# VH-VL binders against q9vpl3: the designs that were tried, part 446

Target 1, 224 residues: q9vpl3
Amino acid sequence: RGKINIQRPKAPHYERARVVAVTQPKYPELPKAKSCFKTRAERTQQQQENPYNEIIAREVRNWLDHSRLVAFFHLSSITADDIFRVRVQLHKQNLHLKSYGSKIIEQAVKNTRYEAIVPLFHSNHCIVFSPDPEKTAALLRIVRRVPQMVLLGGIVEETMLSRNQLVAYAQMPGLHAVQAQLVQTLSQAPGHLIQQLQAHQNSFVQVLDVHAKNQMNEETPKST
Below, E stands for the ipSAE of ESMFold2; O stands for the ipSAE of OpenDDE; V2 stands for 0.75 times the mean of E and O plus 0.25 times the DockQ between their complexes.

## First folded at step 16 (VH-VL)

Design C154 (framework fv_imvotamab_arm2; at its last look DockQ between E and O 0.47; V2 from the best seeds 0.71)
Fold by OpenDDE, look of step 16:
Structure C154 (fold): chain C 224 residues (1-224), chain A 120 residues (1-120), chain B 112 residues (1-112)
Amino acid sequence: as target 1 above (224 residues)
Amino acid sequence: EVQLVQSGAEVKKPGESLKISCKGSGYSFTHYWIGWVRQMPGKGLEWMGIIYPSDSYTRYSPSFQGQVTISADKSITTAYLQWSSLKASDTAMYYCARIDYGETFGFDYWGQGTLVTVSS
Amino acid sequence: DIVMTQTPLSSPVTLGQPASISCRSSQSLVHSYGNTYLSWLQQRPGQPPRLLIYKISNRFPGVPDRFSGSGAGTDFTLKISRVEAEDVGVYYCMQATQFPYTFGGGTKVEIK
């Protein structure tokens, strides 16, 4: 009976080897424990990034909270000179063109009513802020001349608007103009009603008068 | 037009307290950061710290942490730099400047400067 | 802290001739978001600093086109194509990529 070499066990018979190979528990490779030790570089980067991100995020939030008009734009191959030109034009209208990193915006709007804007910032973008929602038309007029600035949407009076809705808003007459039109329309309504009522009454009276005259003419005997 | 107007020159003795001011005008004061920069006589520029006037959030350079206090009063659109106890080494020109992180990411408009002289 | 080194310390220039100022940072000024926050400031005698260039190459409003900025990473250059008398002063580079913000030592531009 050959000494079982425990140090170098003879390979089992082929059939047994197959069974052992199939029955060996496949232990999932333990996920290489991501060394919880953030590299010094990662720590330093995180430490440096955090204060900076907070600072800029604070600014972004403040602009969002105090702006009655916010417009979001995609920038397509725009030059620095073009940006400068449009900025100057916007500034003359009290429109403020700003550019922030997407991550900063994400941080700024996290857990806020503005969180829905995050998907708009996947590429090069800029934001225009204004305290005056009536400047929407002026904004769109200026930006139309800059094909590199593509309107994505905006916020007007705390309401998020699509691109099309923002365009439609800009085409509406100012609040005062609309109010004036409304007052004018309302002031004309009673007059029109009175006229219609009077017209109907007058028409009725005329018809009756004609009828009466016709009856009188029929009753006048031809005195032969 | 954006303007930052600083308080006048100060002559003080060592150990005295001092508060200098920077008034912003021509822009929304609460939306932009204010930074302070020191320039010692014949020397370069040194960043001291920044403040966000909206909520008075401050950040200091390590070199100036605990040495000065930066504050702001948004109601009068004014930022302040103050010392509790001046030293002769505090003799310098102090500038306030606006920071716009949405555009320049730097100091875009500067005050005229306040000269502080500390002498025995 | 990021150390900003400017060269030369002094630049005597003839009127109408070009000037060039170099600024080197001790580490890359490229921010994690891909932008480089390097600015150039001009300080005329007896005046406060004035912003000339931001983000390496962008001219601030009101800055003449004779001023231009270039560079990447750690090496930056301010160029004046034709020096005028009003350009006399000290020029500073500034990094705002990380706190604390730091300035170069300055370059004095003088007329020969």
Scores: ipSAE 0.854, ipTM 0.932, lowest interface PAE 0.5, mean pLDDT 88
Fold by ESMFold2, look of step 16:
Order: sequence, then C-alpha cells, then structure tokens
Structure C154 (fold): chain C 224 residues (1-224), chain A 120 residues (1-120), chain B 112 residues (1-112)
Amino acid sequence: as target 1 above (224 residues)
Amino acid sequence: EVQLVQSGAEVKKPGESLKISCKGSGYSFTHYWIGWVRQMPGKGLEWMGIIYPSDSYTRYSPSFQGQVTISADKSITTAYLQWSSLKASDTAMYYCARIDYGETFGFDYWGQGTLVTVSS
Amino acid sequence: DIVMTQTPLSSPVTLGQPASISCRSSQSLVHSYGNTYLSWLQQRPGQPPRLLIYKISNRFPGVPDRFSGSGAGTDFTLKISRVEAEDVGVYYCMQATQFPYTFGGGTKVEIK
C-alpha cells in the first residue's frame, strides 16, 4: 500500500513524448515555408536580371535610335488579316508597325530622353517607326481608315509631340520650302554671315597653331 | 519580298572548320534577329541561337554553347554559323530564320537551308 | 527547358477530311504580359519550315483559312478543316516564351 507508482509517469511520458516529437519538427518549419514567398525587392532584382526582356528591349532601342518618326497608337481588337493589310500599306511608305510589352518599352527607354513616352502604354497599343519624318501625313491618312488604331502622340526628330502637334506637323511645308526660307533670311542679314566667317577663321587659326607647335617639337628631336 | 538566302551544301571531314552564311534582303536587316535552327536527318527542329545584327549581340541554346559561333556582317546583310572543328554528329540541315519580336514573336521567314555532311 | 509534346506522331488522312494536331507544353506558355508565344510551322517534303500560326491563333499572311489554331496555357491544337494534297508534310509547334526556344517533335500529315 502505500507508494504504488501507478504507471502515470510511463504512460504520460510515452504519449507526451510521441506528441512532442511529431509536432516539434513541423512547427518550426511553418515559418520557413511561408518565408519561401519572394519579397518585392527579390522580385524586382530577378526582373532586372532577366536577359530575355533585355533582348527584346534591345530591338526596341534600335528602332527608336534609327527612327526620325515614331507614332504611338491605342489598338483595339483587330483581326490578323486587317492588321496585316494595314502593315502592308504602311510598309509601302517606309512605315513599320510593331507592338511590344509596356515593361519592355519602359526598359528600352529607361535613362533616355524618351522616358516620357512610358505613360502612353497604359492599354493595348502599337507603334509605328519610320526613318522618314516626311511620311507623317501618309501615316495619318492610312490610319484614318483604321478606327481600331487611335493616335496618342509621337516623336519627330527626337521631340515629343502630342496628338494635335503631330497632326499640325504633318501639315507643315516640306523641307525644301523651309530651306528656301532660311536662305532668303540669310541673304537679308549679311552682317551675321561676316561674323560667322570670322569665327571660322579664328577656329582655323587655333588648329594651325596646335599643329605648328607639334611640328616644332617633332622637328627638334629629328635634328638631334 | 523578305528573303533569306543561304550558302550551298557542304561536304566535310571530321575536324575541319566550316562557316555557312545567310543573306537577308527585302527588309531592314539590322532591325530583326536571325536565328539558326538544326534539323538532323529524319529528325525534328532544334534551336541553336540568335543574333542581333545591329550590334552582334548573341544568345545560344545551352546545347550549342561552345559548339558553334554565330556572327553577322551588317554591311553585307549576312549572318553566319561557324564550326571550328566539325564532328560526324554535325551532319544535318541548317536553317536561318528571322525573328520579329514586334509582330509574330517567332520565326516568320526562313532560309532554304544548308545541308552539311560530315563523314570520312 | 520547356518540353513540347506533339500528338499524334503520324496523321494519315483522307483528302477533304479534317486533321487535328495536339501540342502540350511542360509549363505555361503565358508570358508575364499576357501573351502566349506559341507558333505552328509546316514543313512540306523537301522544303524549309514555314510559319502558319503565331500567338496561338493568328494566321500568318498567305496561309489558307483552312488552318486554325486554338488553345490556352499548356494545351494547344492546330486544325486543318479540309486536308488538301499540298498539306502533306510535317507540322511543328514551337514556343518562344522563354529560352531556349523549343519545338515539338513533329506530326507527319499524309494522304492514306
């Protein structure tokens, strides 16, 4: 009597040890499983190092760098046949219709003077590139017949233009007319021409002085 | 009007070098990527790599990295695929194809192919 | 690498009857901006491949309208509504969503 140790320590020990062993390894792992989610900073870093996006952005940069006319459009639903017909019409005028993802365009223009175009890509869009800014009128005539393409604005000679400014640009006189006006203006201001010639003379003298100094030094070593 | 014209068939021995060409015309060559695709006899298509002729930037498939060299000469609108030392397993048809990430996002126009045969 | 699996390997068909080719990718082909860069190519005997369909369902210019593409995610189909003699050849699906670009193994369409 007395001090019968009912198997309470053994039974509770076994059951509590089993429960603790089962729960112990998995509870610490739950925070680790939730920490597998990437933070915003990690996602941003991985996107910045994505070489596929850089390849496409390289193409966009090349089009921008070699296009004196760039026009941006909102693009609504259009059949592949219809967009192909528009592309052919544009191509005949040396106008090149393209579409790129908005983040790709953002990456392509980052740290350039053209960063301001990024807000234009808030919706489905397309871009027309051309080396010929004089083709702006032809572009607008072709697109007028395509209600699915709505002009948002453009870039002409590296200058951002609004929709209305681009339309106004298309109506300006041709390059030859502008050149003729400039020649006429210069002929009416001979004093300014003389001043320009004097500046060229001074620049030429400076180049000759540098050259003469180099020849003097070169001649001295040869004599020795 | 877009055309990619490749150099003619080649018969080579293992260990020899080879450079095949792909000349583009009818489009702005420097504004589009050129990809190279291998087709082994009786088999499917395998992408080898791409080049941007404007600046010669290249990207290779891991299976072909170090096995071939892709290059371009934009002054003559020509892209190249080159081996320094051919193997018999290089026997295949090789195609160049144009990539337009601004429209189709894939291979829209293809060259006629260059058959390369490597055997003793 | 994204594995592209095509079925069937061979599709013998009677002239004027439809043909259907399946392509399954090992992972989603949807690019981060919502486009899916899945293309279908045709290679006639003795000829280079040519583009038929791009971005799942867009028919490349000059391709007859009997060719159509459909699908989403990882499961894509090319259909030829009425097979003609000129349609014999091997058809490939291809993905351009990520590097390396990969092709299906091909489906041979032939007249029985």
Scores: ipSAE 0.724, ipTM 0.873, lowest interface PAE 1.2, mean pLDDT 79
ESMFold2 (binder alone), look of step 16: mean pLDDT 93; pTM 0.951

Design C155 (framework fv_imvotamab_arm2; at its last look DockQ between E and O 0.35; V2 from the best seeds 0.66)
Fold by ESMFold2, look of step 16:
Structure C155 (fold): chain C 224 residues (1-224), chain A 120 residues (1-120), chain B 112 residues (1-112)
Amino acid sequence: as target 1 above (224 residues)
Amino acid sequence: EVQLVQSGAEVKKPGESLKISCKGSGYSFTHYWIGWVRQMPGKGLEWMGIIYPSDSYTRYSPSFQGQVTISADKSITTAYLQWSSLKASDTAMYYCARIDYGETFGFDYWGQGTLVTVSS
Amino acid sequence: DIVMTQTPLSSPVTLGQPASISCRSSQSLVHSYGNTYLSWLQQRPGQPPRLLIYKISNRFFGVPDRFSGSGAGTDFTLKISRVEAEDVGVYYCMQATQFPYTFGGGTKVEIK
C-alpha cells in the first residue's frame, strides 16, 4: 500500500510541477528555439490584429492636424451633470471636448511634431479642440468655473504653448486681429507681404517677451 | 443641426447592384466616423462596418467582410454602402450613424434609414 | 465576439411608473485604459435608433433626466424613473469596447 507521508509523495510532485512551469519562460527567451519563431509571428500578428488603437489614433491625428486651437487639461473626478453642462457651454463656442486613452495619444503623435505632448497625459485628462483660436479666451472663461479641469498647456496656430503662455495669449487684445491681418496680407502684392510679415513677427515677439517677463516665476511642482 | 440624411427606399431583384447614400450636414464631416448598421425585418441591430471619410479608411465586421463595400466622398459629405450582387437575405433596413471616439465612443447621431427590399 | 444579453424581453409598464432594463455582457467591457464603452439606444416604433446613454452613465444631448444608466464590468442597467407615453419602443445596449461591435437583443417597453 501507499504510504501517505505528506512530505515525500506530495513535495516532489509539487516542486517538479512548479519548476517545469518556471523553466518554460526560457523557451520564449532563447533565440533559436522553434517557440521563438512562433512568438515573433504572434507578436507581429498581435500588432496587426490590434487595429482598434490605430483607428482611434487616426481620429486623434486628424483633430490635431485640423485644429488651430488645442488645449490640454487634467481632469479630476466630475459628476455626469457637471461635465454635461461644461460640454454644452463649450460646444456653443465651437469648442470640442474630447478624451482619449494615453496609449492612443502616444501612438497618434509618434514620429510627429506633436511628440512633446505625451508627458501631459500621465493621468486622467481631456482635450479641447477648435478651429477658432480666438475662442481661447472663451474656453478659459468657461473652465474657470470648473475646478475639475486644470489647464496644462495648448497649441495655437501650430505653436506649442505652456499653461502660462496660453493664458497670456488669451489676454492679448487684438491678437486675433493681428493673425487675421497676416492672412489678409498674404493675399496682397509680394513686396508688401515681406514687409508686413517682418513687422508682425517683431510685434508678436515683443508682446510675448513683455508677458514672459511679467510671468517670470516658474510653476512650483505640486506636492499633492 | 447635426443630420444624416439617407437615400430613399429601394426595391431590387436578386443579383442586381445597389449603392445607397448617407449625407452628413451640420458638423465637420471628415472629423467623425460613419458606421453602417443593418436591421432585418423584426430583428435587432447588427454592426456592418465603419469608415473615416477624411482618408476613406474602412473596417468591416467579419460577418459583412466581402459582402458589401463602404465608401465616402468627403467633397459632398456623403458616405455609401454598396452591393455588387444583392441577395433576398439582404432585405432589411440600413442605417448610417456617426461615431465619435473622443466622447461617446459609439453611435451618437443616426440617419433615418433606407429600406432595401430584394425580391423576385 | 462579446455577447450582449438583455432582460426582460418585454417590459409592460403603467404610465408614470419606473422601468428597469438589464444588459449583461459575456466578458468584461472595461477597456485597457479603464473606460467602459457601453451605450444604450432607444428605437421608437417606426423610427431610427437614438443614443440615450454612453459610457455607462452619461446622458447624450436632448435626453431627459428620467433616463439613467449604471453598472460595471459585465452587468449594466438602464432605468426610466417615470415612464411616459413617448418612451414606448425597443431599447438596445451596445458595446464598443472591442470589434466587432455588438448589440443586445432588445427590450420592448410598452404601456399596459
Scores: ipSAE 0.741, ipTM 0.874, lowest interface PAE 1.0, mean pLDDT 80
Fold by OpenDDE, look of step 16:
Parts: C-alpha cells; sequence; structure tokens
Structure C155 (fold): chain C 224 residues (1-224), chain A 120 residues (1-120), chain B 112 residues (1-112)
C-alpha cells in the first residue's frame, strides 16, 4: 500500500478534480479589514463638508434661484481663448457664463428642486445664467458659432427643458410680443364685426331702395 | 460697467471706531462676493475676509477674525468694513474687490482703495 | 496657511525685453477636486490691484498678448514677452485653493 504522501498529495484524477473544484465551498471573501485609511469615497465625502465647497455652493444656488434662464453646456475640447471670447459675447447680452465643479454643483442642488440637473455634469461643463428668459434666442445664436459648446438643456421660468424644448422656446415670440398681438387682435375683432353687420344692413337697405324705386316707376300712370 | 467705489480717506485716532464703505454698481450686487484686502504702507496684499451680499454670509481670515466686521446692505449695493477700536497698526490702504468663483476664482474688479491713517 | 513665495523681489528690465516672475507655494495648489486656483495681479503705482491672469483647473486665462502664465502644483511663472512702460508695478500671485487666501510678497518690475 503506497505511503500516502500527506505533504504532497497526488493530484486526483481529472474527473475527480473537476468535481472537487465545482463542489468546493466558495467562502465569502473575508471583509477586507477596513483600512484605517479613509477610502477615496470617504475622503470625498468629508471633502463635501469643506467650508470651501459650501461657499461656492452658496453662489451656485443663488444664481440658480435668481435666474429665469439657465442653460447647461458640455464643453468639448474648447480652448481658453475660445471660452473667453464666448464669455465676452455672452456678457454683452447680460448672459453670465460660469463654470463650477460637479461636486460643488451637487452640493448646491442637494435636496432642492434642481437636483435633477446633477446627471448633466459628468464632464467638462459650463452654465449660462440670465435674469431674462427672452435672452434665450440670443444665447443660442451666440453658442451656435461655438461647436465646442454643446447644449444639454436648461431651465426657463422654473421649468426644466430639454435641448429641443429650449430651442423651441427660443423660437417663440416673447410674452410681451404675444400679449401685444393678442391685444391687437382683440381690438380689431369688434371693428370687424361691426363692419360685417353694417355691410349686411347696408346691402339690405340698398336692395329695398331699388325695389321701391322700381315699384314707383311702375305705378306712374301713362297719362294719355 | 462694473465699478466698486469706496469711501474717502480717513484720519483717526487710536481707540476710535471706523466704518468704511464699498459701493458696487454695473452688476448684480447680490450674486458676487465682496472681499476686503489690506495693504500696509509699502507692503503686500493681505486677504481679510469675504461677504456674500445676498444673505450676508461672512468668512474672515484668521488674522482678522474678531478684529474687524464685514457687512453689507444689498438694498444700496454697499459693503462695509468696520473697526470698533482702531489701532495705529491699522494704518493701511483697504481695498474692496469683487470675487467671481464661477469665472475667475479671484478678485476680478477692485475699488480704488480707502486710505486709513491712525495716528495719535 | 499656504505661503506664497515670489522671486525675484525686484526685476529691473530693459524696455522691450522679456520678464519672468516665479511664484512658489508651500503646498500644492491642486484642490481635492483636481482644480488649481492661482491668479496673478498687477498693481501699478498709485493704483489698485488688477487681475491679470488666473488659472482654473489646468487652464490659464487672462490678458492676452504679452502676458502668459504657466506652472502646476507648487511652481508657477508669469512671463512678460515684451516689457512696456505701462508694465511697471508690483505683481502678486494669489492662491484661492484654500482659505485663507494668500498672496505672494510681490515682485517689483522696474525699467532700467
Amino acid sequence: as target 1 above (224 residues)
Amino acid sequence: EVQLVQSGAEVKKPGESLKISCKGSGYSFTHYWIGWVRQMPGKGLEWMGIIYPSDSYTRYSPSFQGQVTISADKSITTAYLQWSSLKASDTAMYYCARIDYGETFGFDYWGQGTLVTVSS
Amino acid sequence: DIVMTQTPLSSPVTLGQPASISCRSSQSLVHSYGNTYLSWLQQRPGQPPRLLIYKISNRFFGVPDRFSGSGAGTDFTLKISRVEAEDVGVYYCMQATQFPYTFGGGTKVEIK
């Protein structure tokens, strides 16, 4: 009986080895001892409580709260010079181009109505703020010349709009223009109605007059 | 045009109180931070603190904490720096400046400065 | 506090010649989120400081043409390609990565 080498057991037959490999209990990996070193995630979380971030978050929140137009852009390989150029153009229209870190934005909008914008900020981004929603068309006109700025969406009058919706909004006449048009239309309506009513009456009277004249001519006896 | 206009030069004695002003114009005053910077005669620039005019949130440099008070009145777009009791060492030029964290992360516009002289 | 050290203290320059100013920070100006906040200020004689160049993340912004900023981490440089008479003044670097914000000691640019 060959001495069972307990120190170097002969590898079992292939079939047995396969069965053993499959039937070996997968022991859950022992929870890696929580390294005394705070994970990157934990450090990041602690950094979220940094007063520095709070300060900037306050600014972000204030811009969001007081802007009637907010547009979100992705920046694709834009140069510093290009950004500066665009910023100047936007500024002339009272449009404010700002860039904040994604984490700062997250902090700023946490537990607010703006929380839904967080997914838009995965890469290089900028935000354009304006107190005037009528500047949407101007904004889009400016950024169309900047292919590196990709419109992602926006907020207009507290309503979140998709890219397409924002474009559509920009094409609409301003509220005041629409109101003016409405007033004009309403002011013209009574005049048109009166004219139509009078036209019918006048036509009727004319027909009657002609009829009356014809009857009078028939009743004039030919005095032989 | 964005402008910060500061109050005029002040000559005071030690122990006196002082409040200097910085009025912003040409921009939305409530959206931008105002910082105060001290420059002692012939010396460099020292950051003193900042205020957010929208809600008057204030942060101070540790060196100036408790030494000065920064405040703002958003209704008149004015920021203030005040001392309860001036010292001779407070003799300096004081600048207010706008801070834009969304663009420059720095002081993008500056007031003309207010010279404060404290002498016995 | 982050200490900003500028060199040289004084830079006498001939008109039309280039100038270079160095700013070194006592610690990295890279924020935990990866951004670097450094700015250069110009103060002409008898005038308030003026923002000249600023760095956000890995990009330098500011007055184009003669002024350029470079550097990362702890070492930053301001270069003037051609010094003009109007460039006379004191230049400061400033870090805004950590509170309190701190300035360099300044570099005086003078015309020889």
Scores: ipSAE 0.788, ipTM 0.887, lowest interface PAE 0.6, mean pLDDT 87
ESMFold2 (binder alone), look of step 16: mean pLDDT 93; pTM 0.950

Design C156 (framework fv_imvotamab_arm2; at its last look DockQ between E and O 0.39; V2 from the best seeds 0.70)
Fold by OpenDDE, look of step 16:
Structure C156 (fold): chain C 224 residues (1-224), chain A 120 residues (1-120), chain B 112 residues (1-112)
Amino acid sequence: as target 1 above (224 residues)
Amino acid sequence: EVQLVQSGAEVKKPGESLKISCKGSGYSFTHYWIGWVRQMPGKGLEWMGIIYPSDSYTRYSPSFQGQVTISADKSITTAYLQWSSLKASDTAMYYCARIDYGETFGFDYWGQGTLVTVSS
Amino acid sequence: DIVMTQTPLSSPVTLGQPASISCRSSQSLVHSYGNTYLSWLQQRPGQPPRLLIYQISNRFSGVPDRFSGSGAGTDFTLKISRVEAEDVGVYYCMQATQFPYTFGGGTKVEIK
């Protein structure tokens, strides 16, 4: 049996070669090791980006800090014209639609109470700001007509709310309305109490009157 | 309606100090940037710098760094541009304008301009 | 600094005819986030500048439909489909992709 030349193995039979060729594991090309060395262009871009991003991040943070209503939306294939139309409608309600880059938002909220919102900004998005939390219902009404705007969640009175919670919040009566209702209820309580007390008194008087009448009838001597 | 109203025209001599104003109204003054733009007579527009009224953060064009001071008083919704010592070359129209980085990423509303004339 | 070059310097136009203004930047105006922060401003005689177009092609509020912006990278165009008398003035392109913000030299639109 001839010494298997390990250095120059004989080519396998054609059929075997075909099978081996088909069964060879296709190893994914190793991701070209991103050279740890950022190109000068990348470094320059990064250096130029930093101040600019910081400036815009400042604005974002200021909006977050001074807004009592913040709503986050995903934008799905919305046109510039559609955005403009929505913005106009929102603006009439003192709602401010803004669009910022995800990285800018990330920078703006880093190490802040708003850091939890970062995962919401993976795609095209916009933020609506308002100083008035009572405008939540108006916001939802407007955006319902815009299917390209998908509500993701929001912040109301410094509380992070899910989509469902925001919808629920919008359905609640405003604080003033609730207060008014409370005042009305409280104002009715004494009246009801008085009515109840009077009812009891009247009932008591009626019973006494009946008793007195019965006694009078018993005291009338049968004049034989 | 968003409005920026600037102070009136100024006539000064070289070496004099000057402070011009830009008052914002019809919007939340503290949420939007104010920029200053110079326009020399018969010339184009030059970006000078910006200020964020909320915290008075400022950034200047290199050409105007140290030449002017931009400031703001948020209590009266007013931005300022000032010179410590005017030069004849400072003769120009000066505009303030609002910047919205969340929408236009540019100057969306402009003041009417303040003409500054510096002559001996 | 990014240099913005506008052409032509002057554009005499007949009423009702279209006008086109070109703006070229010395470098790409595409920001790292993919947006291009190019705007067009109109300055009528004796008036302050007015924003017409932002981010290449978006009309600002109150801007007529006859104004349109286009372009990409380093080459941008403002078009007026039908020039009206009120369109007389100087038009500027502006980049806000990096500091300092810079303006084109302006294009004067005049009626013939």
Scores: ipSAE 0.850, ipTM 0.931, lowest interface PAE 0.5, mean pLDDT 88
Fold by ESMFold2, look of step 16:
Structure C156 (fold): chain C 224 residues (1-224), chain A 120 residues (1-120), chain B 112 residues (1-112)
Amino acid sequence: as target 1 above (224 residues)
Amino acid sequence: EVQLVQSGAEVKKPGESLKISCKGSGYSFTHYWIGWVRQMPGKGLEWMGIIYPSDSYTRYSPSFQGQVTISADKSITTAYLQWSSLKASDTAMYYCARIDYGETFGFDYWGQGTLVTVSS
Amino acid sequence: DIVMTQTPLSSPVTLGQPASISCRSSQSLVHSYGNTYLSWLQQRPGQPPRLLIYQISNRFSGVPDRFSGSGAGTDFTLKISRVEAEDVGVYYCMQATQFPYTFGGGTKVEIK
């Protein structure tokens, strides 16, 4: 609290510091009715200052930072038994299905490269994490039979991919073929690649990103 | 299979130090929280605190702040609960349990417990 | 701190009959972002607790479908549709909506 409030005026000749100290203590126990009511401002402030949300956000950040594959889904109404069966199938492939509150995800990605994902969580959702991007094909095969899970896009090797790009990635012949295409692309436009990465802060997964490939072949006015 | 295996029962005197362990296996140890729960003889459950092994971030229940230390060594997938000076009132069963805020939002897997007896 | 109150303290039941356990919190368990983090735990005699139900009504892995959870806000219920001998033990509700995490006092389920 930034002020001390008493109902009596200060005595003209008493020491104010001693009176202030006596009037500061909170009640040892609130009445039942008062403890049940919070103002809108108090609820909002407690949420903004609540370290509990930061604890959950810490888990989200850790999953994002240690997953080479992240897939985002809209989640329609689904029974607990059906989502459980999907979770078991995904787990067998080292694919981890998670759900977090949208405001917690927003807090987790604030001031990070992942901020662009926040709009995906305005409705009911779930996220699949994996350390192995080769599991993208297995992921899509499993969820194909789950119409309640609608793929929105993903992150592969720290590069944001649309739904169609992620599907195309799942069909690629392997990391060696992708790496060979990257080497070929780098030899064609090495200077533009470095400038585009610095200007857009993209990772070295740009060969899988059609937009980043276009950026490598063009001069950019936004380079620094 | 997710498993939390705790160290064996301890018999101690007041004033002695103690460090008990909880070893996780069958899952990505650094991606999940470990909590510690006390069950005093004949009593219910009481939350003591949590740790995130990835970065060793800890949070204590106010009732246990300053009385115990929670730590982890992710290289051996082990969490610890430690007392610098045991009291007779520390006699209890101590459980570790895993927390997953992305699904269960609670204690999903539990260790077998470590009985700590402190008597003069 | 959120106080979790369970009733009854003891629930003797005949095999094959239903059991119902209530849990009431001193404050709403709805997190300001929409979810309610109430769990139910089972502690069989001589064993550690195990998770039965999370987020009010979701059964955890390996939990039989005779267990169900319901409720909202401050009032929650665990139901066992047909009690079996293996269901003997103490059941706890727990809230994880805010720190400190708190547990109900427990309900002992026993066979008459």
Scores: ipSAE 0.762, ipTM 0.887, lowest interface PAE 1.0, mean pLDDT 80
ESMFold2 (binder alone), look of step 16: mean pLDDT 93; pTM 0.950

